VH-VL binders against q96p48r954to1139. Designs and how they scored, part 12

Target 1, 186 residues: q96p48r954to1139
Amino acid sequence: ASMGDTLSEQQLGDSDIPVIVYRCVDYITQCGLTSEGIYRKCGQTSKTQRLLESLRQDARSVHLKEGEQHVDDVSSALKRFLRDLPDGLFTRAQRLTWLEASEIEDEEEKVSRYRELLVRLPPVNRATVKALISHLYCVQCFSDTNQMNVHNLAIVFGPTLFQTDGQDYKAGRVVEDLINHYVVVF
Short names: E, the ipSAE of ESMFold2; O, the ipSAE of OpenDDE; V2, 0.75 times the mean of E and O plus 0.25 times the DockQ between their complexes.

## First folded at step 11 (VH-VL; framework fv_felzartamab)

Design v6 (at its last look DockQ between E and O 0.20; V2 from the best seeds 0.00; counts 0 for: pae O 7.5 > 2, placed apart)
Fold by OpenDDE, look of step 11:
Structure v6 (fold): chain C 186 residues (1-186), chain A 121 residues (1-121), chain B 107 residues (1-107)
Amino acid sequence: as target 1 above (186 residues)
Amino acid sequence: QVQLVESGGGLVQPGGSLRLSCAASGFTFSSYAMNWVRQAPGKGLEWVSGISGSGGFTYYADSVKGRFTISRDNSKNTLYLQMNSLRAEDTAVYYCARDSYDDSGWYFDYWGQGTLVTVSS
Amino acid sequence: DIELTQPPSVSVAPGQTARISCSGDNIGSYYVYWYQQKPGQAPVLVIYDDSDRPSGIPERFSGSNSGNTATLTISGTQAEDEADYYCQVWDSRDDYVFGGGTKLTVL
């Protein structure tokens, strides 16, 4: 099994984004942007697990088609994948630095700090963060329909991406900041 | 092993308030969504309310919306249900129930033994 | 919202196969979960995702779901299996729906 493999050890696409991430993000973009509670709602346990196992085994061979997979199963698989990264998406070494950046009061300084931190990420991580935040930015554009505004997405992905239990509000803040300042940060 | 222990039940007048607690142990509390499910005497099961692991999301049955508030203190591994404007039809054994892994709010894999709430004049 | 209908009671002789139905419009499109509740006790999950068994649940318990009916099957029913059984689904409105419950009597 590929459980515990690092992000860089995954099957990568042309843009250094893991195919597993691309498959999930692409499917949700196509089928889930207007889904109420997208990423908040969890998929079925067995389906999510089987999908995730298939993606981890050979993401390139997995073809997600509209109507064949519930969007919540796909979103759950993506979240679980990101959560279970051995070093996390922001790397173990840089995790605290990212959280500290969220405490910067000056918005311009904070944005500059996030830019610096992004450059310090490994290429695969940086590309994945950009792709994910871009996707979440798109998701929140439909918040009137899917009920997932920036804050709600941050609540979900903060703990996921920083591998916390949700007790550290800074994790959500980082995600919230990255989504809100996506245009200027990336 | 997973343990859920409800408390706070009792007799209350119609229109009154009551706060239930559920003490959790044997697992990482904050990693699981939690729920309240009730059962009126001699009747079936009815879902009442749910809350995500972080507490960021709460859900309510229509029958209790506006009257009940679910919350949690992850530092104390405790789930709460604040019940206001209680009615006779709220009389039931109230169970706290854990969702499956990863905040999967689809089914309940563990249940407490319940606490009885009686609303009567 | 989906409504789940169960027979109020089912009787079976020891060693025989008990079948408890849970009916609902297009219930086959949902994953169905089953709970066992003995008198004075809390419910216990016995089937999840239509047919999967939690650890500790005897193999004689099985589940199926298709069309408009989900079924809990207990093969070789034992006296200890006498209990109330509830089916449950989740719908996209963040609502958990239970059936009315079935009392299984082992004769």
Scores: ipSAE 0.019, ipTM 0.578, lowest interface PAE 6.3, mean pLDDT 91
Fold by ESMFold2, look of step 11:
Structure v6 (fold): chain C 186 residues (1-186), chain A 121 residues (1-121), chain B 107 residues (1-107)
Amino acid sequence: as target 1 above (186 residues)
Amino acid sequence: QVQLVESGGGLVQPGGSLRLSCAASGFTFSSYAMNWVRQAPGKGLEWVSGISGSGGFTYYADSVKGRFTISRDNSKNTLYLQMNSLRAEDTAVYYCARDSYDDSGWYFDYWGQGTLVTVSS
Amino acid sequence: DIELTQPPSVSVAPGQTARISCSGDNIGSYYVYWYQQKPGQAPVLVIYDDSDRPSGIPERFSGSNSGNTATLTISGTQAEDEADYYCQVWDSRDDYVFGGGTKLTVL
C-alpha cells in the first residue's frame, strides 16, 4: 500500500489490526521496551524510509529480526505511518469531538465519553487504537528504564495521531487519558 | 530573520476592551503555532493563550477564559488577541511568541518586544 | 499540576560558575527550557530539551535535569550574562508552566 493509503486499505491481521502496525509494535515490544528514549529518539532517515517502503509494499512479507533493525528505525517507521494516514487514526470527522472530550473535568464522565467515541470509530481504526494504546501502556510500565512515561508518550503521540499542524501542544491529552485509563476504557 | 512586532497596547478602563496585534515576518507564519505570554510589572512570565498554525485549535489560561479570544489571519501574517472585560490584574507587557515543537515538548523559540496594556481607572 | 520554584537571586563573580536551579516534583520526567531576559527586553531561549543550545548561544551555557531539580549552568560568567532567567516545562493540564524567575547578578 502507498504512503497515502487509508488504514482500511492496509493488509490486515486476524483482529483487523494492520500488519504494518502489528509488525512494528511486536518488534518494539520484544526488543525495545528498555531502550532509552524509545519513540522520542529519531531513527536514521534512510533506514527508516527503506523499512517503511517495504512495509507499505507487502507488510506480511516483512519479518523484523533482532540485530537487523535498530529499534529507533522501527519506532520512527511506525510514527511516520500513523502521521501520514490521509484521514488520521481518529478520523478527521471525529477529531474535534475527541479533543473536546479531553477537556471534561469529571473523570468518570470523560471515560464514559471515550468509550462512546471508540464505538463510533470504524472497526479497523478502533482495533488499531486499542492495539497502539495497549502497547504504549506497556512502554510506560518500563519508564524507569526507558525514560518514557505517560507524559512523554503523550507529547510524541498527540501530534502524531491527531495530525494537528505538527505543533498543536494539547493533542496529547487524549493519548495520556487513554493510557492512564487503559483498563476501564478497553 | 524571524521578527514579531506587537501593537495595540494602551490605557483602558476596567471592563473595557482592547485588541492586540502581532505582525510576523521572516518565516512561513501558517506553519507555526503562536502564543501570547504576559508579564505584569515586576513579575514573572505567564502564558495567556495559544493558537495552532491553521487556526483550528485555540487554548487559554484559566485566568482569561471567556474574556480573551485569540485569532490569526494567515493571509496577513498577523496574530490577534481580543481582550474583553479587562481587569486591573490584566495590566502587563504582552509578548507574541512563536511555538516550537519536537518530540520532547513545546517551547518558545522567538519572542516579540512586547506591548504594554494598562488597566486602571 | 507541576509548580516550578526558582531562587529569587544568584550572585557570582565574573569568570566564576553560576548555577540557577528550577525545582519541581518529578521535574526530571519533563524536558526543561530556559529563557534569558535582560531589563526592558523580550526573553531569549538559551537552553531547550534540558541541555541543548540554540544556534548563537555561547558554549558556557549548559543545562541538566534529574529527579526534582533542573539546573542552568553558566561557566565563566560575563557581565553580559546579568539578567533574569526563567525555566519552563510543558504540561498537558497547565500548558506552559514558568518558574518565578532568578535574577543573576555578576559582581
Scores: ipSAE 0.397, ipTM 0.792, lowest interface PAE 3.2, mean pLDDT 90
ESMFold2 (binder alone), look of step 11: mean pLDDT 92; pTM 0.932
ESMFold2, look of step 12: ipSAE 0.377; ipTM 0.777
ESMFold2 (binder alone), look of step 12: mean pLDDT 92; pTM 0.938
OpenDDE, look of step 12: ipSAE 0.013; ipTM 0.560
ESMFold2, look of step 13: ipSAE 0.367; ipTM 0.775
ESMFold2 (binder alone), look of step 13: mean pLDDT 92; pTM 0.938
OpenDDE, look of step 13: ipSAE 0.017; ipTM 0.575

## First folded at step 12 (VH-VL; framework fv_felzartamab)

Design t2 (at its last look DockQ between E and O 0.05; V2 from the best seeds 0.00; counts 0 for: pae O 11.4 > 2, placed apart)
Fold by ESMFold2, look of step 12:
Structure t2 (fold): chain C 186 residues (1-186), chain A 121 residues (1-121), chain B 107 residues (1-107)
Amino acid sequence: as target 1 above (186 residues)
Amino acid sequence: QVQLVESGGGLVQPGGSLRLSCAASGFTFSSYAMNWVRQAPGKGLEWVSGISGSGGFTYYADSVKGRFTISRDNSKNTLYLQMNSLRAEDTAVYYCARHSYDDSGWYFDYWGQGTLVTVSS
Amino acid sequence: DIELTQPPSVSVAPGQTARISCSGDNIGSYYVYWYQQKPGQAPVLVIYDDSDRPSGIPERFSGSNSGNTATLTISGTQAEDEADYYCQVWDSRDDYVFGGGTKLTVL
């Protein structure tokens, strides 16, 4: 388990996205978009942990290869990395404000509020949110095959990104809104 | 093993107030979100309110928002529902239900026996 | 917003198979949960995640979910299965959504 990581303390790519996130997203984009239950299914615990440890040691040196890494192990490693961030992807300071925004009834006002909240995030967090939501938008485009539409992805990623251990019902609304309004929000 | 016991139901006039309690045992109460679900006589189930294990997140159905307050005391393993400004349509059996989550969804894995609230003049 | 529709009642003879439907627009993209409520008693979870049985639920209970219909199936129906049955999904806008309930009568 990693101690005390903030997102900006990770190995970063040229675009302020943690290399861990980029590697996992890229691999799942190449190999996992048609995998049934992607992100919902759990990888093997030992393989997921070993992969995550390798990525934490030196993400730049890790090259994921089809046949050597199961997509569910990679997706589980990504989820665990995001779940274990000390301050969370949306930060503890802004978490409740994000959750409150999801209750705005006027859709145009809600979208505008999400844009405002994104600007307030630290640059690495904002870039990572955009990259992740962009990826999830692509995943749901294959939902006829992988069975992971926007609703299903929101159920998984709401608790993961807001670190609620499944106890916060609003978190899924935020994720669903961001995926559904990806083009307008980002 | 898991046991949920509601209490505090009774007859109350419209506009009145009532507080329901749910005593929990057989599990680590603070680790679970809890909910109230109600059932009007002869009718179906309707979710009312939910609260996270720590108490930091609370949620309400539109029909009760602003009138009902869910709370919990983890040192006493007790869930509460404060009901104010009661209306005739709030008449129901109120169930305490334990939340469960997996990566597929949210549901209620254990229910109490319920306590009847009757709102009439 | 999803709305769940169940038939008000289903009758079966003892030993026969009961099928209780739960209809909703694209309900197959949700995971469905089923509760049994015997007269004067609390609801009990009998199926979760479309088709899985909690510990202690008899093997005669099974579930499926595809397209616009989820189905609770009780094979070899017994007198003690006489109850009301509710389907439920979770929805990001409506939170917990229940069907209206189906009264199963075992003659």
Scores: ipSAE 0.388, ipTM 0.760, lowest interface PAE 3.2, mean pLDDT 89
Fold by OpenDDE, look of step 12:
Order: sequence, then C-alpha cells, then structure tokens
Structure t2 (fold): chain C 186 residues (1-186), chain A 121 residues (1-121), chain B 107 residues (1-107)
Amino acid sequence: as target 1 above (186 residues)
Amino acid sequence: QVQLVESGGGLVQPGGSLRLSCAASGFTFSSYAMNWVRQAPGKGLEWVSGISGSGGFTYYADSVKGRFTISRDNSKNTLYLQMNSLRAEDTAVYYCARHSYDDSGWYFDYWGQGTLVTVSS
Amino acid sequence: DIELTQPPSVSVAPGQTARISCSGDNIGSYYVYWYQQKPGQAPVLVIYDDSDRPSGIPERFSGSNSGNTATLTISGTQAEDEADYYCQVWDSRDDYVFGGGTKLTVL
C-alpha cells in the first residue's frame, strides 16, 4: 500500500472523519437524498476516477458544488474509496467478528455486541462508521422518493465495506442491522 | 491575476544543494495543491514534486525521491523545493505550477516563468 | 505506468488543420490535458479533460480522446500557433505523465 492509502493516513476533519468521506457525504446529503437509486446507480467511470484521485491528493482543496458534479459520480467515488481501503472500514482483524455478530438471534444481545465491536475499532474507523451509518440512515428516510430502503442500501454497502467479492449475505446483514439500530448502537 | 514567480536557480556543482522558491499571488494559496515541473534544455516536461494545499501530503517522482523535499509556507504564499545531492541530469528550468481547483482536475492551470538550475563541474 | 508517445514534429500550412496525436495504452480511460509552449516561455494549458478549453483559448483548438490515442486539433492554424505541444495524464500511482512533446511548424 502506498502512503496515504489507509484510512488513518487521510486528511482528517473534525471528529476524526476523513475529509474525503465528509466531502462526499455532505454533497450527497445536500444534492442526492431524493435521487432515485442513489448509491445503486453508477457514475461515469472517468469522472468518478478523477474525482476520487483529486480527493485522495487533497480532499480539503476539493469543493463540490451543486450542478457541477453528478451525484452518482460522488456516490461512486465514496463507494470506491471505502472498498479500496487496505484493511477495510471494519479492519481485517475484526471483519469476521462483525460478520459473526450478525448471526446473533437475540436483538438486544446483537446490539450489545455491535457496541463492543465499535469500541474495538481504531478511532478514525469508528468515527467514519458512525458518520457513514448516520448518513445512510438519513438516505433511507427518503426511500419513498429515492427507492433506497435499508435493505437496498445494505445490499450495496455490505460488499463494499467488507470487501467481499462473493455473495456473503452476512456483510449486508451487518450494514442493515447498523442502520436499523443506529439510534441504540451509536 | 494569478502570478507565480520562481527564484533560487543558479549554477551548482554535482553533489551540491539548492533551494528554490515560488512566490504566489492573486489567489488563495492554501486552497491549491502546488507542483514543481522541470524541463531540461531542449527536452520535454517532467513532473518533479507535488504538495497538497495544507502541506499534509507530498509526492515525488522516482528520479528525485530521497534527494528533493517539497514544502510550503501558506502564511507567506510561498512554495519551496529543497534540492540535495544534485546531479548533472537535474539541470533544467524548474517551473512552479498550480494544480487546478475549480475542476478538481489533475492538471496545471497556471505556470511560472521558471528558474534555471545548472548542475555542472 | 502509462507512457505517452507523441510525434516529434508536425508541419502544417497556414489555414490548414493540424493534428497532434498522443498515444498510450488505454489512454481513453484517462483525462488528457494539453499544453502549448512557445520558445522561451512557460507552458500554457490549452485543453483539459480531453476536450474542454480554458478561458482565453481560441475555439480553433479542440481535443478528443478514445481508445489508445488522444488528439489535439487546431483548425485554421495560424502562424502564432507554432510551438511545442505536450500531452499529459494523471497516473493512479500519484504521478503526472507527460508526452515527449511535438513541435508544430507552420509553413
């Protein structure tokens, strides 16, 4: 991995959230919450790539303005960034424990387990997970308009966040659980 | 009006050191990544080094890695390039170049007039 | 790493169309940028994002990029367009890559 590829090596904003994540989430919150198929639809490959590269080089110098950037390019850039994290958002060390937690049948026990696992994450990862899940919770609030309910978001972000190339339904379940129980988990 | 003015070039012996400066004006300096690009006499353009707006990230071409150090002082609107262990192949006009901001592109929208560095025994 | 290849020279008569190529493996997947450099002067951006023109650049300048070749086109070439032209891309390995440059001569 080259310098600056890890989550903790990124430019950090307030609350230890990488600026690259903040810029994307902020823009989508402002311009994309009612966009049909947000995070499901893919942006233009070249535009997404360049945006992501720009953000990686100097996220603080990137100002996304409404009308200048297609929301699907921004969402694609965010997903790609998260997918390409060397250790993943939940870290390689903790990945399996998160997936196992999704198999807990008792909801209260499961929520408690997620809380424990969050504390084990590095501070930047924990802050980023919280920010992302909070954002996704907001996105699903507009599911009647954007057609992205909790389940649809989980289908998209499960593989992205856990870097699974195969059909591991547990990854989606973790994301679904975190969104559904956002208030009590975070 | 955007202006970039390089200085610090000159004649130096192999193994010597030089420090280049680039004075920027006409824009919010800290909001832009800055770069050094050089051009050997009669040759093409070669990217040398880049630095993010805040200075938190630095990038180097393989040809200068370990020998050159890019830095900036945003309070003085100045970009620097410390060049150590200079070689004959480092002889070039060194340009200060601004990274595009508005289009978030990976290109240089403004260039200085350059400063000549000659490495010769 | 992507390498960019340009012809060393191109000649055109005044009023004719000049075309300068920039070749690279799958260069169409990159945004290509073009710079004009006149003798003794700094480079000037003339095309960005394959085909967009900065403010102040004449409309006779245009760009295209597909497959393995990007092209800078100057329609109705004028004497003042005589210069060296460089293509450039950003490589994912945090590197700016320039072509070798093309000397455009207006006959």
Scores: ipSAE 0.000, ipTM 0.551, lowest interface PAE 11.4, mean pLDDT 91
ESMFold2 (binder alone), look of step 12: mean pLDDT 93; pTM 0.939

Design t3 (at its last look DockQ between E and O 0.08; V2 from the best seeds 0.00; counts 0 for: pae E 11.2 > 2, placed apart)
Fold by ESMFold2, look of step 12:
Order: structure tokens, then C-alpha cells, then sequence
Structure t3 (fold): chain C 186 residues (1-186), chain A 121 residues (1-121), chain B 107 residues (1-107)
């Protein structure tokens, strides 16, 4: 569907985070932090699509229950939602600027540049980036169990958030940098 | 220089057991998930089993689940496959394969030369 | 539960372009990997993440992936490219899934 597909057109929670994102993140935080390969593994195509369709129709009415949804189906629905955003999470207007910032050699300059770029994102996009990166920071805290360290998460989310076809050096680096510097950047 | 060297293949009877080893060198072994992939004579590639870099998680193809056990000894840079209750259809060359990137890649970037397992009366 | 289908063989003249397909339900949503296996040798990765080449793989190797088909393309095919080629994806249900392989013959 075209209308209602943008980030700002989603049902929003109290913190201006799309309910689709919040539902998926909350479920994975409750049930999926120790699941090996979380976000790396794909869910079943039909189950993922049905879940995503339900969330797009009325995310507020969807309640994810332990034992009813596999965590990989929920993680796949979230990734597909983010990948299918018409303008992307970082917006088409800022995409190249974010990627170029990842190449700054001086770490303190790079972090400062990321902060500046965050201010220029639309409010819903900025809140969503913060929520997502906060969640990924939490996921990597369990990497000894789930096997998803910062680099592994960057491999998954670089292409997803910057809407590329594969592992991308710059896109992955942005994601890795934001997770590693979460406390300072946000 | 990444090197993977398999050993332990041979001829066994149906119902028998065999243990394969893969000696790794040229990289930080404990930082990589490792896998076994097999190829029956004249056939294609089939993934058999995988193990996380720490050894904390193991994975098996349905065809071998309950009969094969993957393990690793990170202090010896060695990957193992214990194969029990062997069947004729387990006859194959068994490759040791390193997972791509640290611990959660989607493909195999280095392969050993393989060791032949033949299950026949 | 994804299944990858490859043609069993492809034949090309030296210098011509070979195209090897890998079909699967919505394979365009996966990252596709390609391996070359010459007779009596271990497989070698030639394409990763649909279209990227590892260091040391000639530029004549390229890949694409969309919809239900991924394709390995070898331009200017040389005699040493004669080999079996396997596509592969990672799937959460079955882990590493290989296609059945395609024998490329360079006549």
C-alpha cells in the first residue's frame, strides 16, 4: 500500500515512536534477547507477511504473545517495515550525508557530526532511530548468548536502514558507530 | 593465511561411528562460527552442522539431527564432528567451512579440502 | 523451507557470456552467495551479498538478484571457468540452503 506507508503516517505512541516499531522491539526485548541469531535469522515468509499486514492495518490492536509468535517472525516483520519505508529511516535527503560522516577519521568529530545529523532528522525519524539503536545496544549486551555482537547487528541493519542490497561498508559503519556511542550520541 | 585441514575420514560399516577433525590456523579461531558441509559422490553441496564461535550453540540439518554432534576446542583451534549411527546416505566428502565475518555471517568464506567418509558393507 | 532451483547444465563458447540462474520463492528478499567448484577441488566463494566479488575473483564474474531469480553472470568466459556453480542463501528455518548446482561447460 502507498498511502499510510511513511513513518509519520503510522500510528504513534506517546514518545512519537511508531507503534509497529514499539510492538516489535518490546516483544523481542521480552522474549528474544537470548535467541541465537536474533535479527540475523529470517522468519517464515507467510507468517511474517501476515503479522506485518496486521500491524499495518491497526498496530494498536496487535498484541504479541509469547508462544503465539516466533521471535524470528517478529524480527523479520520489523526489518521489512523499515526496509520498505518510502523515504527510509534516515531519509533520502540525508542518506549520503550520513554515509559520508562514517568516513571521518577523528572519532570525536565523527560522533559530533552524527549528533548534528540527528537534529536535522524529522522528529518521528529521530525518535525512531534513538529507540531502535537503544534496542540494538541492549541486544548486543546479550551477545555471548544470542551471538549478535555490534558488528553482526550492523551487517543486518546497515542494508535495512539505508535500503541497500547487501553488506555495505559505510551503512554498516554508521549503525555500528551509533550503537557503540549510544550513550554519548543520544 | 587461513588454513583448514580436515582429517578422520575413512571406511565404516552401516551403524558405525567416526570422528572428524578440522585443524584451523591463520586466524582467531574462537571468533568465528564453524560449519561442516558435505558432498555425496556426484551430488551437490549439503550443509550438515554449525557451531557458534564460543561453542555455546550448535545447529544440525534434519538429516543428521540426533546422530551427529558438532563440537570445538578453542584452546586447540580444532573443530570436530562426531558421527554415530552412520548410514549409506552419509557417504560424502566432508568439508570444514569458516563462517563469514565474526560469528553470524550468512556464507562460507574459507573451505578445507575435505575428508572422504564411505559407509558401506 | 525455501528451495533453490538451478539448471543442471549451461554450455557456452569461449569468450561468450554465461548466465546461471537460481530460482526460489521471493529469493530477492535474501542475500545470495555463489560458489565455484572445479573438479576434485573445494568450493570457492565467487559472489557474496548478491553482487559483490571477494578479493582475487576476476571482474568477469557478476551477480544480480530480484524477484524470484538470482543470476550469476560470467562475461568473456574462459576455459578455467568450467566448473560446477552453486547458489546459496541463509534461511532461519533451514539455515544454509544450497541450490542443486549447475555444470558450466566451456566448449
Amino acid sequence: as target 1 above (186 residues)
Amino acid sequence: QVQLVESGGGLVQPGGSLRLSCAASGFTFSSYAMNWVRQAPGKGLEWVSGISGSGGFTYYADSVKGRFTISRDNSKNTLYLQMNSLRAEDTAVYYCARDSYYDSGWYFDYWGQGTLVTVSS
Amino acid sequence: DIELTQPPSVSVAPGQTARISCSGDNIGSYYVYWYQQKPGQAPVLVIYDDSDRPSGIPERFSGSNSGNTATLTISGTQAEDEADYYCQVWDSRDDYVFGGGTKLTVL
Scores: ipSAE 0.007, ipTM 0.488, lowest interface PAE 11.2, mean pLDDT 86
Fold by OpenDDE, look of step 12:
Structure t3 (fold): chain C 186 residues (1-186), chain A 121 residues (1-121), chain B 107 residues (1-107)
Amino acid sequence: as target 1 above (186 residues)
Amino acid sequence: QVQLVESGGGLVQPGGSLRLSCAASGFTFSSYAMNWVRQAPGKGLEWVSGISGSGGFTYYADSVKGRFTISRDNSKNTLYLQMNSLRAEDTAVYYCARDSYYDSGWYFDYWGQGTLVTVSS
Amino acid sequence: DIELTQPPSVSVAPGQTARISCSGDNIGSYYVYWYQQKPGQAPVLVIYDDSDRPSGIPERFSGSNSGNTATLTISGTQAEDEADYYCQVWDSRDDYVFGGGTKLTVL
């Protein structure tokens, strides 16, 4: 991984959230919550790439306005950013531990375990996970319109956040659990 | 090794129906969007239809909208194309093609060998 | 929707450089993809994202894209490179557009 590619090396905004994540999430919240297939549909390759490059170069100078960017380009940029994190959002060291937590049968015990794991994440990672899951919780509230329920979002973000090829169903399960139990976990 | 194998092609009369299949192997099938691309004899490539990895979203070229239906069975690693109300201009070799990594819908990184559909009276 | 235009044919002598153009309005704003199709075979991806080369594709294949023209370049063209070549873009929401194809003949 090149210098400046890690999550903690990004421009950070309030509450230790990378500005790149904030810009994307904010824009999608404003313009994309009711978009059919949000996060499932992909944007144009060139636009997504240029946007991502711009955000990585100087996220603070990027101002996304309604009507100027297609929501699918922004969502694709966000997913790609998260996918391409050198250590992943949940860190390489703790990835398996998160996946194992998803296998806990008792819901209260599972929630408790997720809380423990969150505390063990680096501050920037923890803040980013919270912000992302909060956003996804909001997205699924409009599932009747955007067709992205918790399960669909988990299918998309499981492989993205855990850097898998969809072979490990536990990745999606973790994301699904975090969205479903957002209020009690965070 | 990624492998795509089309089947179901044949001769059909105008107005008839045909169902194509594409058997996939060598990769996590449900993680990739899949597409049908056709090529009329001696002509170029034309995108026909696409479907997301989960099958939740489908896309069609204007030339086949309302007549063709794309679907998939991820438990069988198989892609389908139901073709109804076939026309002479639908005569082509039909290729199944895998989309780029994840559900990106950008380009076709792997292609099958194709199956020939001939629509003639 | 963008329309892609290719020359119907290009001829080169062995060892010479072949250039195949793909023209479209503001095509430089798109990533362009190139496919090689030999007679009786399925297309094979040879260039993606304007200039990137998949594993297994010879280094003599290269691509560029700017303004209104994308170009596939084959340096040191070999007899085995004789084929049809197609450019392709992804326009919007899974709208795939192909050029008309170019037949490359190696003399």
Scores: ipSAE 0.019, ipTM 0.563, lowest interface PAE 6.6, mean pLDDT 91
ESMFold2 (binder alone), look of step 12: mean pLDDT 92; pTM 0.937

Design t4 (at its last look DockQ between E and O 0.04; V2 from the best seeds 0.00; counts 0 for: pae E 13.3 > 2, placed apart)
Fold by ESMFold2, look of step 12:
Structure t4 (fold): chain C 186 residues (1-186), chain A 121 residues (1-121), chain B 107 residues (1-107)
Amino acid sequence: as target 1 above (186 residues)
Amino acid sequence: QVQLVESGGGLVQPGGSLRLSCAASGFTFSSYAMNWVRQAPGKGLEWVSGISYSGGFTYYADSVKGRFTISRDNSKNTLYLQMNSLRAEDTAVYYCARDSYDDSGWYFDYWGQGTLVTVSS
Amino acid sequence: DIELTQPPSVSVAPGQTARISCSGDNIGSYYVYWYQQKPGQAPVLVIYDDSDRPSGIPERFSGSNSGNTATLTISGTQAEDEADYYCQVWDSRDDYVFGGGTKLTVL
């Protein structure tokens, strides 16, 4: 798929998750959970670009193998894919509603609102959010080793998923809330 | 206009304590991680401590772990550094610095003018 | 643990090009940030993400980063550019790591 393709236009796996997302998440789950600074460190620019281009062209044909790919190149490719989605993972239509939900003071009401917003997402987007947040929950379980706790991951993925310039704290708060409440929300 | 104004520096004896404050204005303080960076006289810059935007996580350089405590009060737009068990090598100008969030690498986009801490007998 | 090494000083004639190096093992895999500090003043960011200029920084400031060396380049150096310059990276183990600084003298 090209850089301009929407999430639903990607090659999809059996669970309606884009193959490009599954490949990256699976590889990092197998090889990268103990890597210090995972998702915060940048991969090498040319290797990241080449990997991302091959995944966009035909994700089903790309097989990531231990020892052949640097975990930071894979994590950077995933982040760039998500950042470059035309509508973003949470869609432009729902972006402001998600950001406003993060300001709800009552935690139980906030969690309920997130569940409602997830139901309204297109099926591919919802499945992808669940897969990604599940993965980030797993990454923070290794934070003693990889140095990436919930707040660190939220800082990285807030702007990435909501496609902000990094000054809108509400995007990070949504991601932090979803990770912290993973069991209840998903 | 983003402003960061440090205060609370001064002269203290070894083993003493000081509390530094940084008053922030001109931006949404609760949206940004904040840091303390110090500079000993005639020396280079050294990162000291950082705190997440909510205050939920704190980070320390090895040289200050167990002696310094960073905190923030988002309702007062103020960052703090509690400095205990001070040593001569802690003598420095202490800067308050705003973190700029990015999906690659972290840096400081705005700095205060600093407050001097002198630890001597 | 990455360590950043800068030359202690660099001298340049006015109007000439100054180059300030920042050496570190595999520094090319990091984004590098550069700060200018004039005497008695706080540091000011002059380059971020290896080569980008913040608003208000003159075009004569440029940056590059590859392999084991990042470089801050000041073309057409002016007397007002006389300052200390620090490189910086973020590392998950060491957090914010600064180089030792380079004093730029314009003679």
Scores: ipSAE 0.009, ipTM 0.498, lowest interface PAE 13.3, mean pLDDT 86
Fold by OpenDDE, look of step 12:
Structure t4 (fold): chain C 186 residues (1-186), chain A 121 residues (1-121), chain B 107 residues (1-107)
Amino acid sequence: as target 1 above (186 residues)
Amino acid sequence: QVQLVESGGGLVQPGGSLRLSCAASGFTFSSYAMNWVRQAPGKGLEWVSGISYSGGFTYYADSVKGRFTISRDNSKNTLYLQMNSLRAEDTAVYYCARDSYDDSGWYFDYWGQGTLVTVSS
Amino acid sequence: DIELTQPPSVSVAPGQTARISCSGDNIGSYYVYWYQQKPGQAPVLVIYDDSDRPSGIPERFSGSNSGNTATLTISGTQAEDEADYYCQVWDSRDDYVFGGGTKLTVL
């Protein structure tokens, strides 16, 4: 990977959250919470690619407005950005430890383990995970309308965040656990 | 007004190396992605390489990957193209082109006059 | 991967309408850009985002994009419009794709 491709090398906003992530999450929060199949539906490939490249070029100069961008293009851009991180959102070094944590049967012990693992993440990664899981928690609050409950979101974001082909169900479990226990984990 | 001025072109033998430069003025250079586009004599336009505003992202056409390196010095408002292992098919006028700034897509809103690179034995 | 096809040449009489096509599979899903290049000169952007004109480009230039074909239209073609015209898109492979170019001759 070239310099500037890692999460920490992105343009950072407040609280060490990459501006690219903030722009996408903010737009979807404003325009996409009630969109049926949000994050499951794919945007147009060319539009998504242009948006993602624009954000990578200069995220600070990108102003997403309602009606100008299809919400599925924005959501697809966000997913692709996260998927294409060189070390992944949870880092290459810690990936297996997160997946192993999902196998803990005692819920209290599992929550404690996730807290410990979060502290071990780089500051930018930790801030980004918190922001993303907070957003997904908000999305699932509208599951009656958008048809995206915690399980459906976990199916989508498990492979995305852990850079798998959907073969490892533990990835989805981690995401599901983090959303379900958002209040106590973060 | 926006100005892009290429330099460094010339005659080189196959297998040789050449470094092109593009001097930019009339705009905030560090705010724009930049590109190299070439045109063989009597032929069409071919994108060669691009670089993001900070230099963190670089892109290459398959035809030049592993041989060409794009870089920039924002303090000097200058874009570079290091060309190694040159081939006869690399013979072309090389244009410096500024990327758009409208968040709609990737295209070239301003071009330099180009510099000629000739690869011949 | 998208490939763009243009006719090698188009001829038009002065004052008539010239139409230059750019064909590609599902090109309507892309934004198309058009460049004018006169002999011995650098390309100049004449249409961006399918149909928008940069400042300084005459109103007789227009663009459209739908289905598998984008079109550059020059109404009331003038002698100074004689040039090569190229269409261009951004590809998902992080590549800029140009058409082969069209030579417009004003008779």
Scores: ipSAE 0.000, ipTM 0.549, lowest interface PAE 12.1, mean pLDDT 91
ESMFold2 (binder alone), look of step 12: mean pLDDT 92; pTM 0.930

